# VHH binders against ATP synthase subunit gamma, mitochondrial (ATPC), part 10

Target 1, 283 residues: ATP synthase subunit gamma, mitochondrial (ATPC), of Arabidopsis thaliana (Mouse-ear cress) (q96250)
Amino acid sequence: ISTQVVRNRMKSVKNIQKITKAMKMVAASKLRAVQGRAENSRGLWQPFTALLGDNPSIDVKKSVVVTLSSDKGLCGGINSTVVKVSRALYKLNAGPEKEVQFVIVGEKAKAIMFRDSKNDIVLSVTELNKNPLNYAQVSVLADDILKNVEFDALRIVYNKFHSVVAFLPTVSTVLSPEIIEKESEIGGKLGELDSYEIEGGETKGEILQNLAEFQFSCVMFNAVLENACSEMGARMSAMDSSSRNAGEMLDRLTLTYNRTRQASITTELIEIISGASALEAAK

## First folded at step 1 (VHH)

Design o16 (framework vhh_7ocj_1)
Fold by ESMFold2-Fast, scan of step 1:
Structure o16 (fold): chain B 283 residues (1-283), chain A 124 residues (1-124)
Amino acid sequence: as target 1 above (283 residues)
Amino acid sequence: QVQLVESGGGLVQAGGSLRLSCAASGSIFSINAMGWYRQAPGKQRELVAAITSGGSTRYGDFVKGRFTISRGNAKNTVYLQMNSLSVEDTAVYYCAAEYRYSSGTYWLGEYDYWGQGTQVTVSS
């Protein structure tokens, strides 16, 4: 409440405003770099949904929830949102003789879920975005997950990008070859594949395994790019809000500074008047 | 599936020594870190010692200078050399492992894999 304290506070707030504006521009640049690839990657996995179906409600013995998050913060609610959806899936798929486990992508979901669900996490991946994202990189990650994690269904949780102010938490389901074969036997689109000839020494099981691996790679590639876009968009919005809030704080501090200045002038004037009056009374 | 097998526990007199070993199997991932925890009756599990793939070590304050953790270079095995044992060291000792993919930063959770435990009893 001293003029000096208020002035120092104003200087700090001005610096915060400058930094948040710069961070917004960086996020905008990064969004432009990945947005086109995310939108184009949507076409890679849609044929599999048409062929194999999308079964978000299918009951299985072992579900694995793949939670996509960021490594860096200051991106609004995107990380808390995917954690919330992942926990809801855990509760919905829990039951007698049922198991739910997590595969975590990104430091932020890891930190949140490690507190509450450590024993249910079977794999964690960080720094995926340290190198520029491409299909080959994500395909290797997808292959590692498929070969090293046992599951009946994979539930991929991510933020689908719509705009810098709108992202949609999304769940994409990929079924194991065993579940696909079981579903095709009780009816479904995959049952039609039984009419086709299998050549080259490959078994139906091997073909279904390869198909599931390719489907998961395509879904993961799109999901990772969508989540990256949503992260940049959310960061732009968060930095814009921080910059605006800093501006409002600066305006309030300026008013306080002016009131403090005015009060100081008034106090000095009162002291001068009081001194003159005391001197007059002493005569 | 990842499996940790502990050995070397038993009964020893105060002032004596024991060497615990733990062998890890069943994973294609590289081991990022391995450690030993202990739990005495009525107490929580506490860290005894840990070693990273790079050779960095950590010890619990109560065992510094007495215990040494080490790894076999070509084996998925970790050892705990326990010297100058006291009755307060009596506990079930658990081996734990954190796995990580050799490329990038994949890991299977911090010490998500635990052994069955091996009893260490120090008599007065």
Scores: ipSAE 0.000, ipTM 0.156, lowest interface PAE 15.6, mean pLDDT 76

Design p01 (framework vhh_7pa5_2)
Fold by ESMFold2-Fast, scan of step 1:
Structure p01 (fold): chain B 283 residues (1-283), chain A 124 residues (1-124)
Amino acid sequence: as target 1 above (283 residues)
Amino acid sequence: QVQLVESGGGMVQPGGSLRLSCAASGFTFSSYAMSWVRRAPGKGPEWVSTISGSGGSTSYADSVKGRFTISRDNAKNTLYLQMNSLKPEDTALYYCAKGYRWYSGSYSPEFDYWGQGTQVTVSS
């Protein structure tokens, strides 16, 4: 029965509209909670860029691409975007004497990349934001990566939050202590590390290792918060679009339902009139 | 110039299986949710299943849940319907339908274009 099918579709679409409106409100609330923290966390790592320089083009033997994605979908193209950027970095940094590996954060990038690139994934982490994100949680993850993953450069891929309608795919580079020391001998911004005074018996190597560890933790914390803000903003936009589209679909279904109902009423009326005429003739 | 071409229908006995295919052209396939809709003789169209543009979300009519599986290959611009444990009630002309623009996981039970259909007959 056509009318029953339309009625069932209307119920389904009403549920989608209700759920998407609720999800938009939740995403808006979560964005409000994390936006200030993300903006403030930008200050945590910027001093390292001034000291160590911005080296996105540095050529190294082993690059590790850290891909930040979400665990849940319904957030536009943010996850597909970081995967595309991560794959582009693989191509740019691969070569006969070069190795590129992936560290995946989030269920969505894991699902996409495990299909094509599982042999190049050295570590995957999910449910990082199951509870509200804090520096200690992200710092532990950063330390695990530094201890268990060999690299010359870490390329952190994330969506930097600009506004609820603008997310900027961003790559932040963190160099190993060995590469920092090598580059400081050649000169440039890295050479400014020679200005550090040796106190308390710590060597230059120990200082560089501590700086790299702290820098990576700070960059990761900012990147994770930025990506969380971008996820919430994108989800708000996606849910708003879905709710509006569901509303338009519901309007179309309501019109279809009314037309079908009207046609049924007309048919019944014709049958009643025909029956009454037949009964009158039979009298 | 949207074109949808269904194939894979045929005659099968109750309890049997069939796999339907739909070749799509004329639009960015991965950007649209896709659906299967069937029409039995003397009855109106019945929505069967929908899959999101990315393939990450699926939805099924209660009459086919657990028996049918919808899937897509965006590299080949092809939509599939795996039909298991077929019943005489599944006898119908099956249509591939282009849904609305991909909605970040929203399902589209209403459609802007249909293919020519492929006949599925379940009979002893």
Scores: ipSAE 0.000, ipTM 0.076, lowest interface PAE 24.1, mean pLDDT 76

Design p02 (framework vhh_7pa5_2)
Fold by ESMFold2-Fast, scan of step 1:
Structure p02 (fold): chain B 283 residues (1-283), chain A 123 residues (1-123)
Amino acid sequence: as target 1 above (283 residues)
Amino acid sequence: QVQLVESGGGMVQPGGSLRLSCAASGFTFSNYWMSWVRRAPGKGPEWVSTINSGGGSTSYADSVKGRFTISRDNAKNTLYLQMNSLKPEDTALYYCARDLYYGSRTYFPTDYWGQGTQVTVSS
């Protein structure tokens, strides 16, 4: 191994370390910017759970699975995890006279799921994070889904942020106005809606439609912020690991470089000494 | 005006190869996912392949996986489909299609389709 080869390797590893440190700092900065909003947005959908009930296991004829992923990689297992959960939901909700379709958010899940689920994808959305996320942008997406995708239940799959080293795969269910009305009629938890006083010229159907739209917007807003936090946290962890590995490799290469340099000097000294000794021995 | 112009089709014997090209204009090509879709005589449209905006992620229909390769050149605003080991069942009119900038549909990711280029595989 030559000193020049070791020097070239050191330069390459140093560049990798610099890039991964920069990427970690960017991810950490983005996490700080979005974490507070994600935590605050958890409160937006809790009133709907109280009013409309928590129905994660409800069995319906048509389920639409909304899979939240990232557009860029290097964020651990967050994307493979939501794809795995989404595929499990497909199997659980598929059956005779039952339909399951996907709405995919993010390039990573689209690329994976197009390979074997292409016929079941009704809508994909990319570049959601191109601009800073706010409620208005997410509500436009939610409205687009509600107007253009037919469903009985929406199952939103995302990574809920717990910590930089942990995220929780989560499924949030939003029911169509038709299903809410049916549940209300059979006297379940949704029967509490009968206590709501109707004002103005709106019908019960119109009120339930407005509530479903607002609920979906709130749940989606929380879900995309949670997933963004999990993405940044996972990327920060991945970049930190890569940076530390590069640092260790750089340290080993530095030691190798120093030993190679010292060995070269020692060899030259031995050659000089040996030459002088040979002259004395020849006497 | 969005324009997609396919070329490179023709007649080839089973086991042969063809390379299709799609020249895009009237939009920022590098911002869009692009797809190839085919329609065999007397059949409905079949999705063939998709490539993301940067070219780093690709997907293929099971019927063409391992034989076809999708690629793009964003500097030239051109989409390609390299077709190897062609079979008679690959005979179809091949379309270049643009996904929605903000979204796409199932195997007809179709904000816009081109006119198509005919591929015929026969002995």
Scores: ipSAE 0.000, ipTM 0.258, lowest interface PAE 11.1, mean pLDDT 78

Design p03 (framework vhh_7pa5_2)
Fold by ESMFold2-Fast, scan of step 1:
Structure p03 (fold): chain B 283 residues (1-283), chain A 123 residues (1-123)
Amino acid sequence: as target 1 above (283 residues)
Amino acid sequence: QVQLVESGGGMVQPGGSLRLSCAASGFTFSSYAMSWVRRAPGKGPEWVSTISGSGGYTSYADSVKGRFTISRDNAKNTLYLQMNSLKPEDTALYYCAKETYRIFWSGGTYDYWGQGTQVTVSS
């Protein structure tokens, strides 16, 4: 390899290192913007777990799996992980007289799942994170899902943020009003009220419908923010690894360059010594 | 509630070594990246090194690469900085700093700082 080729490779590697450092800083900035909001949003859904209970393994006729992914890549395994979990849920909830459908959020999961699962996808949404996320935007998405999708249970799959080097694949379950009435503790308590007159009040069905809609909006808001944090954290880690690898490559190329120069100097010295010896012999 | 207490500073001759320690309390230590930041006389703060919460990732300023090693013991809630081949220009007050967010390195977004420990390199 020539000295010029090594020099050109060094320039290329320096550029990669600079770009990956810049991308890491961008991801870090975005994580700073979203992490606090994600942590604060955890309080929105936890009361529903206490009130309605955990029903992750409930057996129903119609399950809808909501898969949260990113629009951009270079974020480790977060997208492949939610697709894997979503497909596992499909297999666990499939059966005779049972239906499983997908709602996909994000370009990456859409691209993966459209190839072999298109017939089971009822709704697909991309570019949710193009603008700063707020509760109103997510509630509109939640309303669109509730209006366009019939379900007994919604299974929301996302990456819960723990740290920039750790995300936890998580599934949150939201039940339809009919299933809440049949299976949950709150449904049983509301059944006792059917025996009473409620002057100008909401019907039991309306109360359960409103609770389910609000629960879904709260869970979705937290899930979307958690997934965004995990995406930024994973991207930081990926860019940091790429930057370090580029630095190591640059160090190796610098050593190669120095050895090449050293070898050239040695060859020149041998030629000079040989010339001097020849001159002595010629006298 | 959050406390960061540095120790291990002192006077050393050029070419010598020192190990700084930072005892952390009041937060989940393993969940946060930690940094060492120094302030030399008459200069602004200079970032020295960062280590991720797990200890799996480290980063160093060009001025200290190959000479300093950052490490942590999450069981003891303690951060370390091993300083080798010290130079007069390493003379500074060294601060232990906690990252505001659970990220590897945020470019100097810190929510808590220690009191600092003085390192003086002279002969």
Scores: ipSAE 0.000, ipTM 0.100, lowest interface PAE 19.6, mean pLDDT 77

Design p04 (framework vhh_7pa5_2)
Fold by ESMFold2-Fast, scan of step 1:
Structure p04 (fold): chain B 283 residues (1-283), chain A 124 residues (1-124)
Amino acid sequence: as target 1 above (283 residues)
Amino acid sequence: QVQLVESGGGMVQPGGSLRLSCAASGFTFSDYYMSWVRRAPGKGPEWVSTISSSGSTISYADSVKGRFTISRDNAKNTLYLQMNSLKPEDTALYYCARGSWRYYTLGPSKFDYWGQGTQVTVSS
């Protein structure tokens, strides 16, 4: 019977509404836990921008695109956006004498990009957000990338958090010490270090290596926290929308249930009346 | 001290099966991607399979896909490789390898710790 079908559907939709509302509250709680740290980490890379420049359009022979995504879904367009930007960077830097490779963070980008770009992926990392993020975790990841991945430029793709309804796809560029040294010779920004090299036994290359490593760690730490905030904000929005949609569907099903029930009662009354009439006529 | 100890290797006929185990100690096993890598006589290391820290993501080399199954038991700190339909070309020393924390790599040269290896010989 259609009444039972409608009732079962109502029960299912009611459960979805309850689950999505709970998921929204969990995402909101997690956002509160990480938002302050993300905002505070924005200041970590500012001295490097002043010293080494922004370099968003620098032309190099080997680019590595670091794509930050989530491990879990139900967070709107957060993951599809960074994949799209990463693929655009690949096309922009692809050429006969140019190499582009990927470092993927997060299960969602990995699943998408393994289908058609597996040979270009040199490293992937998942479950980085399994525990609350801290600088030590990200620093170890950054150090591993620097030691095990060859590059001229790292292009870090992430979602910068602005608000729960506004996320900014962002690309941050970090140059290898070799490229920084070459560019500094042309630009003169680090010429003052030549005087310092005479004393202390350190080379300019050693100083640039340390600066590049620290810059990358700072940029990665901020980017990972920003992306985590954006994920939680997008999940809140997605769950809120799903919960409202489920509520609207429940209202429509309730109306349908009432109509079906009323029709069934009418049918039963007609059958009772008909039966009574037939019995009277048969006497 | 990080230790990876492989076992389960041996002599088997073509079409046979073997199950390799790797006992891990000295680190939080559940935090790491784990891989199997093999080295055939006179050849360099060849990546065989990788499993994520939770076990949710698994990858295989084309040469073993459909025949080998990687799995892990985080409660027992043990990694497994079930090898079915073995071929003579599967003859190699099989290593258990640890990736960097929550890392996955496409090449064996990117692993930080390797076990001692266990010999698998497929011969009539």
Scores: ipSAE 0.000, ipTM 0.276, lowest interface PAE 10.2, mean pLDDT 79

Design p05 (framework vhh_7pa5_2)
Fold by ESMFold2-Fast, scan of step 1:
Structure p05 (fold): chain B 283 residues (1-283), chain A 126 residues (1-126)
Amino acid sequence: as target 1 above (283 residues)
Amino acid sequence: QVQLVESGGGMVQPGGSLRLSCAASGFTFSSYAMSWVRRAPGKGPEWVSTISGSGGSTSYADSVKGRFTISRDNAKNTLYLQMNSLKPEDTALYYCAAKPYGSSWYRLSPSEYDYWGQGTQVTVSS
């Protein structure tokens, strides 16, 4: 009811509107900087998918789920989505004589998953997006994962960027060299590699190791860039929504302020009229 | 605890054959690539051969290609090295060693290996 209280609320809402508009512009700028790189990086891993195949349903003894999330919030449901998908993969790949472990990228997934899955987390990395992402930085991360984590299959969970209003939860599977070799022995695509002489005396196992490591680096580079684009796009949408909601609240407060002020003016007019009438009656 | 126990070494004349065995215990044998590494008197370690966890991939040093065959029996937790056409240069202490999943299987660095055996002596002399 107080005009001062309404005025103070209006000031707070105006400030929120300004901040959310600024945050939207920052997110838009960052999206423009990385979108082209994300789209171009999709081409980096396509040849390996053609050569080595994509085996999302392969049943293996040890699965490692790599969960990509952001360090900062205010980006819709992208972080909750990758956590949900990662937990679903855990349930699907768990079983007697099977194990599932997590590699967590980003503070948001780390905070959520450390609560109930701490013993299953073998590695966590934060602040990856602090500096502009490049292939060298991501390849170091990929190398750290390969050196410190034992697996039969790596399942990379990320948000693939489609548009500023559409993000696709995606799982990319990379197989260990041992699993690729076993699959090639049973049948399939890699039999032709057995017939080639390899320079430097490298063996089939060394070639498969090198191909798997390079494939993982390429898939990780794409996944990290896709997730960064999805984060920026989701943040733009969230900030745009918050700014619009603030604008609508400001409109409602303005109406309330005007009604309160008009009621005060009406009361003053009634008092003036009443006073004049009382003075006339006294004569 | 983890143990790798080599056996099958001995003395043999040039052109002869020996079969080495390595009995593994204390770890999931099929999850490790296995290697044979030898050390000749007064020399550093030399990688000889590696076999993948499944047994599907094998690799050999140029000095032993066509003469040595690496194999494994995952049901028995045992690694083998069949050595044919032995030369005096093959005289060495032979170790079996285990490499973890996801590491480079065929790298020659001893630091890439998690577990080592005590070694078995092979002497090729006339």
Scores: ipSAE 0.000, ipTM 0.109, lowest interface PAE 19.5, mean pLDDT 76

Design p06 (framework vhh_7pa5_2)
Fold by ESMFold2-Fast, scan of step 1:
Formats: sequence, C-alpha cells, structure tokens
Structure p06 (fold): chain B 283 residues (1-283), chain A 125 residues (1-125)
Amino acid sequence: as target 1 above (283 residues)
Amino acid sequence: QVQLVESGGGMVQPGGSLRLSCAASGFTFSSYWMSWVRRAPGKGPEWVSTINSGGGSTSYADSVKGRFTISRDNAKNTLYLQMNSLKPEDTALYYCAKSPYLRSLPLYAEDYDYWGQGTQVTVSS
C-alpha cells in the first residue's frame, strides 16, 4: 500500500476521532443538566406507589403501553430495549377478551414499531426534546393522552438511569379511576382510600380521577427525564467507544506508516550524518 | 533542556540478554512517541523499534522481531528495550530518540528531535 493512501486515511480517522470526542462532551454536558432534575423528580411520584402500589402484573381488559424512546440515534440499545419490553407486554396482556394498544413517544420507537405493530398504535408523539424538558410540557402531553385514549391500565416503558454504562428497563403502571374503585371495593390494598375524608363536596370518583391524572403526570415527567439521562449516557458510551476505536485504528495506521518511513529514515539518516561528518572534516 | 540518558549496555555472549534504559527529562514524556535507533561499526543508523505515547502500540524492525521488546514507564519517564537471544549482528551503539511532535511520528528524517549519547552493546564470545 502507498504511503499517501495511508496518510490520507490517517487524516480521515483523526477527523472522526475529533468529532466523536466533541459529541461525547456535548452528551456529557446534557447529562449533567438533566440528571439532577431526573433524581429530584423521583420524589414527585414515589408517594403514589406507597398509596396505590405499582401493580405491573394487574390483569385488565384494556392495557395501553406508553413506549418512551429518543428522536436521535447513536445511543446504544436504549430504543431497541424499550421496544422489546413493549412487545413482551403485548404478548403477556393480549387475549380473546383483552386489548393492548400503544402510545409511542419518540421517532426511533415509532420507526421500529410501525413495521409490525402499526394497527395497534393509537397515538404517536415526536420532538418532545426539541426544547428543554419541563413539568408543564410533559403535563400537557399526559393530559392529551388521558383525554384521547381509553384504558384500564397505562404501562409506561422507559430506561431508568443508573449510570452511563447501565440503564434499567422499567415499567410503571397507572390505573384508571374505574379500576382503582373496583379494587378498593373488593377490599384490596386500595381499600385504604375509603378512609380518606372528602373536602369541598367532591365525590370519591372525582377525587380518584384527579389523583390518576396527577399520578400519570408525575410518573411521565420522571420517566421522560430518566429516559433522557439514559439516552445521553448511552450516547456518551457510544461516542467514547467510537473515539477509542478511531484512536486504535490511527495507531495501527501510524505503525504501518512508521514501518515504511523508518526504512526510508535509515537511508536519509546515513546521508545526513555522512554530510555532517564531511562538513566537520572540512572545517 | 531536553535530555535523554541511555544505560544498560555491555558485553554479552551470543544468546544472552540485556535491558536498555533511557531516562528522559525536560519534556512531558507521556505525550511523545519514542524510538530506539542503533549504529553498528562501519554502518549508518538503523531504526530498531518505536512505541506510542501511551505504550499500547509498538513496531519493530524485521531483524529484531520476536527477540526485542520496547516498553515505557510514563510515571518514571523511562523508556526500555528488552533484548533477548542476542546475535553478533546486534553489536552497535544504541540511541534513545524522541519524536518532535506531540503524540505522533515525524514525516521527515531530519525532524527527529533529540538523541542521547548512546549505550554500547557488544555481542561476542
């Protein structure tokens, strides 16, 4: 192989290394900005699980799976993972008298799931991350879902952030007011809600409706932030891997170039040293 | 202010071993590629081996492959050359050489930066 071809390849690889290092730094910066908010948002919905439970195994006639994904790629397996979990929930909850539908958040899950699950998708939302994520933005999305989709249980699938190399596929369940009331009447764990005093003349049904809406908004806000953190962490890892691979390729190309160049250097060094010796002898 | 001081040379019998050291000072050692170059009696300089700044990538002249191992200790600012199965043809003055470029090799022979005084290796019975 020609020395010029190797040299040109080295320049190309150096550019890839530089770009991927820059992309890693951007992802790291975005992670730092979102991580604190994700951790703080965990406190917003935890009281609901103490009161209502998470109930991931509750059997209902109509389940709606909310799949959270990213709009952009280069973030490892986070998007394929939530799709895989969402499909598993479909298999688990579908039956002769049971219906499963999908609400897709993010372009990547939309692209994957439209191939074989298009008929079961009732709502798709993209570009949620176009602006910095805040509670108001996610709350509006949550309200739109609740108004436009009928369900007995909402199964929110997302990647909970643990570290830049580890994310935990997670399913959070939010029950409809009708299911909560049914469970409380049977004397289950939700029966404790009957002990609460009503203020302002609101009916139990109205209180349960407001509780479900607020719970869903809180869970969605945390889930969206968690998934954003996992996306940034996975992107950092992907960019770091690409940068390291580029660096290793550059080193291998440099060694190849060095072998050829060092053979040439021996000849040139003889000429230079011989010239210096002749010049020294002449003076 | 850049200084390279070689040591570890000596007289050995064919099949013997020697370990050369090069103590570097006056620059950030961990940021530069380093090489070993030798000059046999009556011959010009011959490149022997190169190691990258981090120590993970190495290259060797065909005449020494499988017998010599180049390594570095960036914490001690020291370059090494482990020479095994020495041959009479390995008799030479061995030099430690520094690349003039940060984390890369020179493209031109005249760009090789600093060479030390050298350490003599003699292989004879």
Scores: ipSAE 0.000, ipTM 0.138, lowest interface PAE 20.9, mean pLDDT 76

Design p07 (framework vhh_7pa5_2)
Fold by ESMFold2-Fast, scan of step 1:
Structure p07 (fold): chain B 283 residues (1-283), chain A 125 residues (1-125)
Amino acid sequence: as target 1 above (283 residues)
Amino acid sequence: QVQLVESGGGMVQPGGSLRLSCAASGFTFSRYAMSWVRRAPGKGPEWVSTISGSGGSTSYADSVKGRFTISRDNAKNTLYLQMNSLKPEDTALYYCAAETYYSGSWYPLTKFDYWGQGTQVTVSS
């Protein structure tokens, strides 16, 4: 093996190690920027779960699955996982008198689902993370979904951030005001709304509509932040693994280089000794 | 500046044991493969053993395989060579050596002045 060939391979592998280490640091920095906000945003929607109940198994005529993915890759299995869960929800909610549609957030889920389910995709949004993520940007997305999509239930699929090595596929359900009203007739937690003092003479239907819209915005804000944290955490893990793998490959190449070089050093020294001996004999 | 200081040499009887140490300073020790090279009287330099930066990979010369063990403690910036079942043929000056990182490339310190001063091992009856 040529010393030059091994050296060139070491240079290439070292460059990969440097790039993946830099990408890990960038992902770590971005995670720090959003993690606190994601954790704090969990508090925004929890009161709605307490008030309106959590009914993931509700059977409705029209379900809309909101699939949250990333625009960029190199983040482990987070995107394939939300697509898998979204397809499972489609099968579970499909039927002769039932309609299931998709709202896709992120380029990766769009690319995967466009070939198989494009006729069922009513809205697709990409580059949500191009600008710093804030409530205003997510509320615009939520408003676009509410204005352009008719539904009985929204099923939001995302990766909940647990740690940089653990991401939990999660489905959050938001019900339309009509379905909430029907559920309240059965004696659910919505009966508590009748006990609240409301100013301005708003009807119960108007109150439920406002609460459902606000709940969706809050849940979407948390889901988007959770998924962003999971993306950054998964990218850190993927880059760390790639950097360590490159490091081990570099170590192996270095051992090969050292063996080749050691042979050269020995040969050079033998030639020097032989030359000195020949000169000494000539005297 | 890069410095490598070998220690632990001495005189032992055939069949005896010695442990050599190499204290490294002036570079990020854990990122460099380290080697032991010896020079016996009247012979050329002989590569003895190499350990990767992480410690995950080791290699040995056939003449020492099964008798010598190379190891490192990255927290202490120290390289070790455990020598068992020593033979008169193991008598030599032992040097530790490291790779040098240059922009975009790795170069072994075995070709540089930083080899260290070496430590003498003498095996005689």
Scores: ipSAE 0.000, ipTM 0.106, lowest interface PAE 22.2, mean pLDDT 75

Design p08 (framework vhh_7pa5_2)
Fold by ESMFold2-Fast, scan of step 1:
Structure p08 (fold): chain B 283 residues (1-283), chain A 126 residues (1-126)
Amino acid sequence: as target 1 above (283 residues)
Amino acid sequence: QVQLVESGGGMVQPGGSLRLSCAASGFTFSSYAMSWVRRAPGKGPEWVSTISTGGGSTSYADSVKGRFTISRDNAKNTLYLQMNSLKPEDTALYYCAKLGYTYWTSGSRVEYFDYWGQGTQVTVSS
């Protein structure tokens, strides 16, 4: 009975070890497919940073925090990390005449944030990374966000991929056309936009609107790919840890199995000896 | 290359039944949620039904709930829509669509489809 219980546990642990090893290989394969695209997509938004400058601390009346997470778990702390950063941004940007709202991408961040931030969530998106990620798909998502959410600044929270063991929580800020125009009028880094010659009858406002929409699409595309790489890397690490832990548990169960088997042999021998002795005493 | 090919459309009298099929190729069918979307003459696209990857979860538009049944056969890479108690209002071109992602606003669900079939015509006439 005891030996059978230990044997059954060993079978379960062996199965877990096999599954986690397979899942690690799948995550590694997916990472290889996405990593190059993520690194290449960094070039898509860098020109906007050069033109519009670095705006992480800009103070506005309405901030929208776009939180990127995964739909599936088993990827370490990546989802908890972006939620923590998103909540910190809320505290930093909220005030008496300042509003902060959330756009949640991914089921995991949605589940966490719905518990205590539901009233501040204006939009939630799931199943984005179920398909091979491409620019057209992310561009449609970016357009939907722009159509459904009013904002002065969009703060995109994601896990930037550095290596399979290092993910960097990152916040990228995209300003509304109105804020860009206001900053351009005040001068500073955005004052360079005043030197841009507009041809073809388009207004400055129309150019700024197009730039903001294209910038957001480019930043979102990179952010989604970066987060996907970080998810795969974190899953590889989590599966590796689970497989190692299962191996250690299997070793412990094997020792228990051997001890139980040896104890069973000893008990049988004692019963045989005792029975023989009792039989001899009874004669 | 991803392809979705609908079939099973035709003309039927009100109260009749029809079964639509969609043959999928060029992607891992069992890994994606699938939907049916229809477009009536002169109207925009109307979402009809969605089925989860394994078929364990389904959802329907209020206009078809109780009359239509979505199902899938992952072994055959095929999506189905069983349409019962058809009404003239069901007359439309029916598209098989592969779900890209779903997003939620307060009070509504919106689905982005990354691939669509060519559609199959369903005409319900007296």
Scores: ipSAE 0.012, ipTM 0.391, lowest interface PAE 8.6, mean pLDDT 80

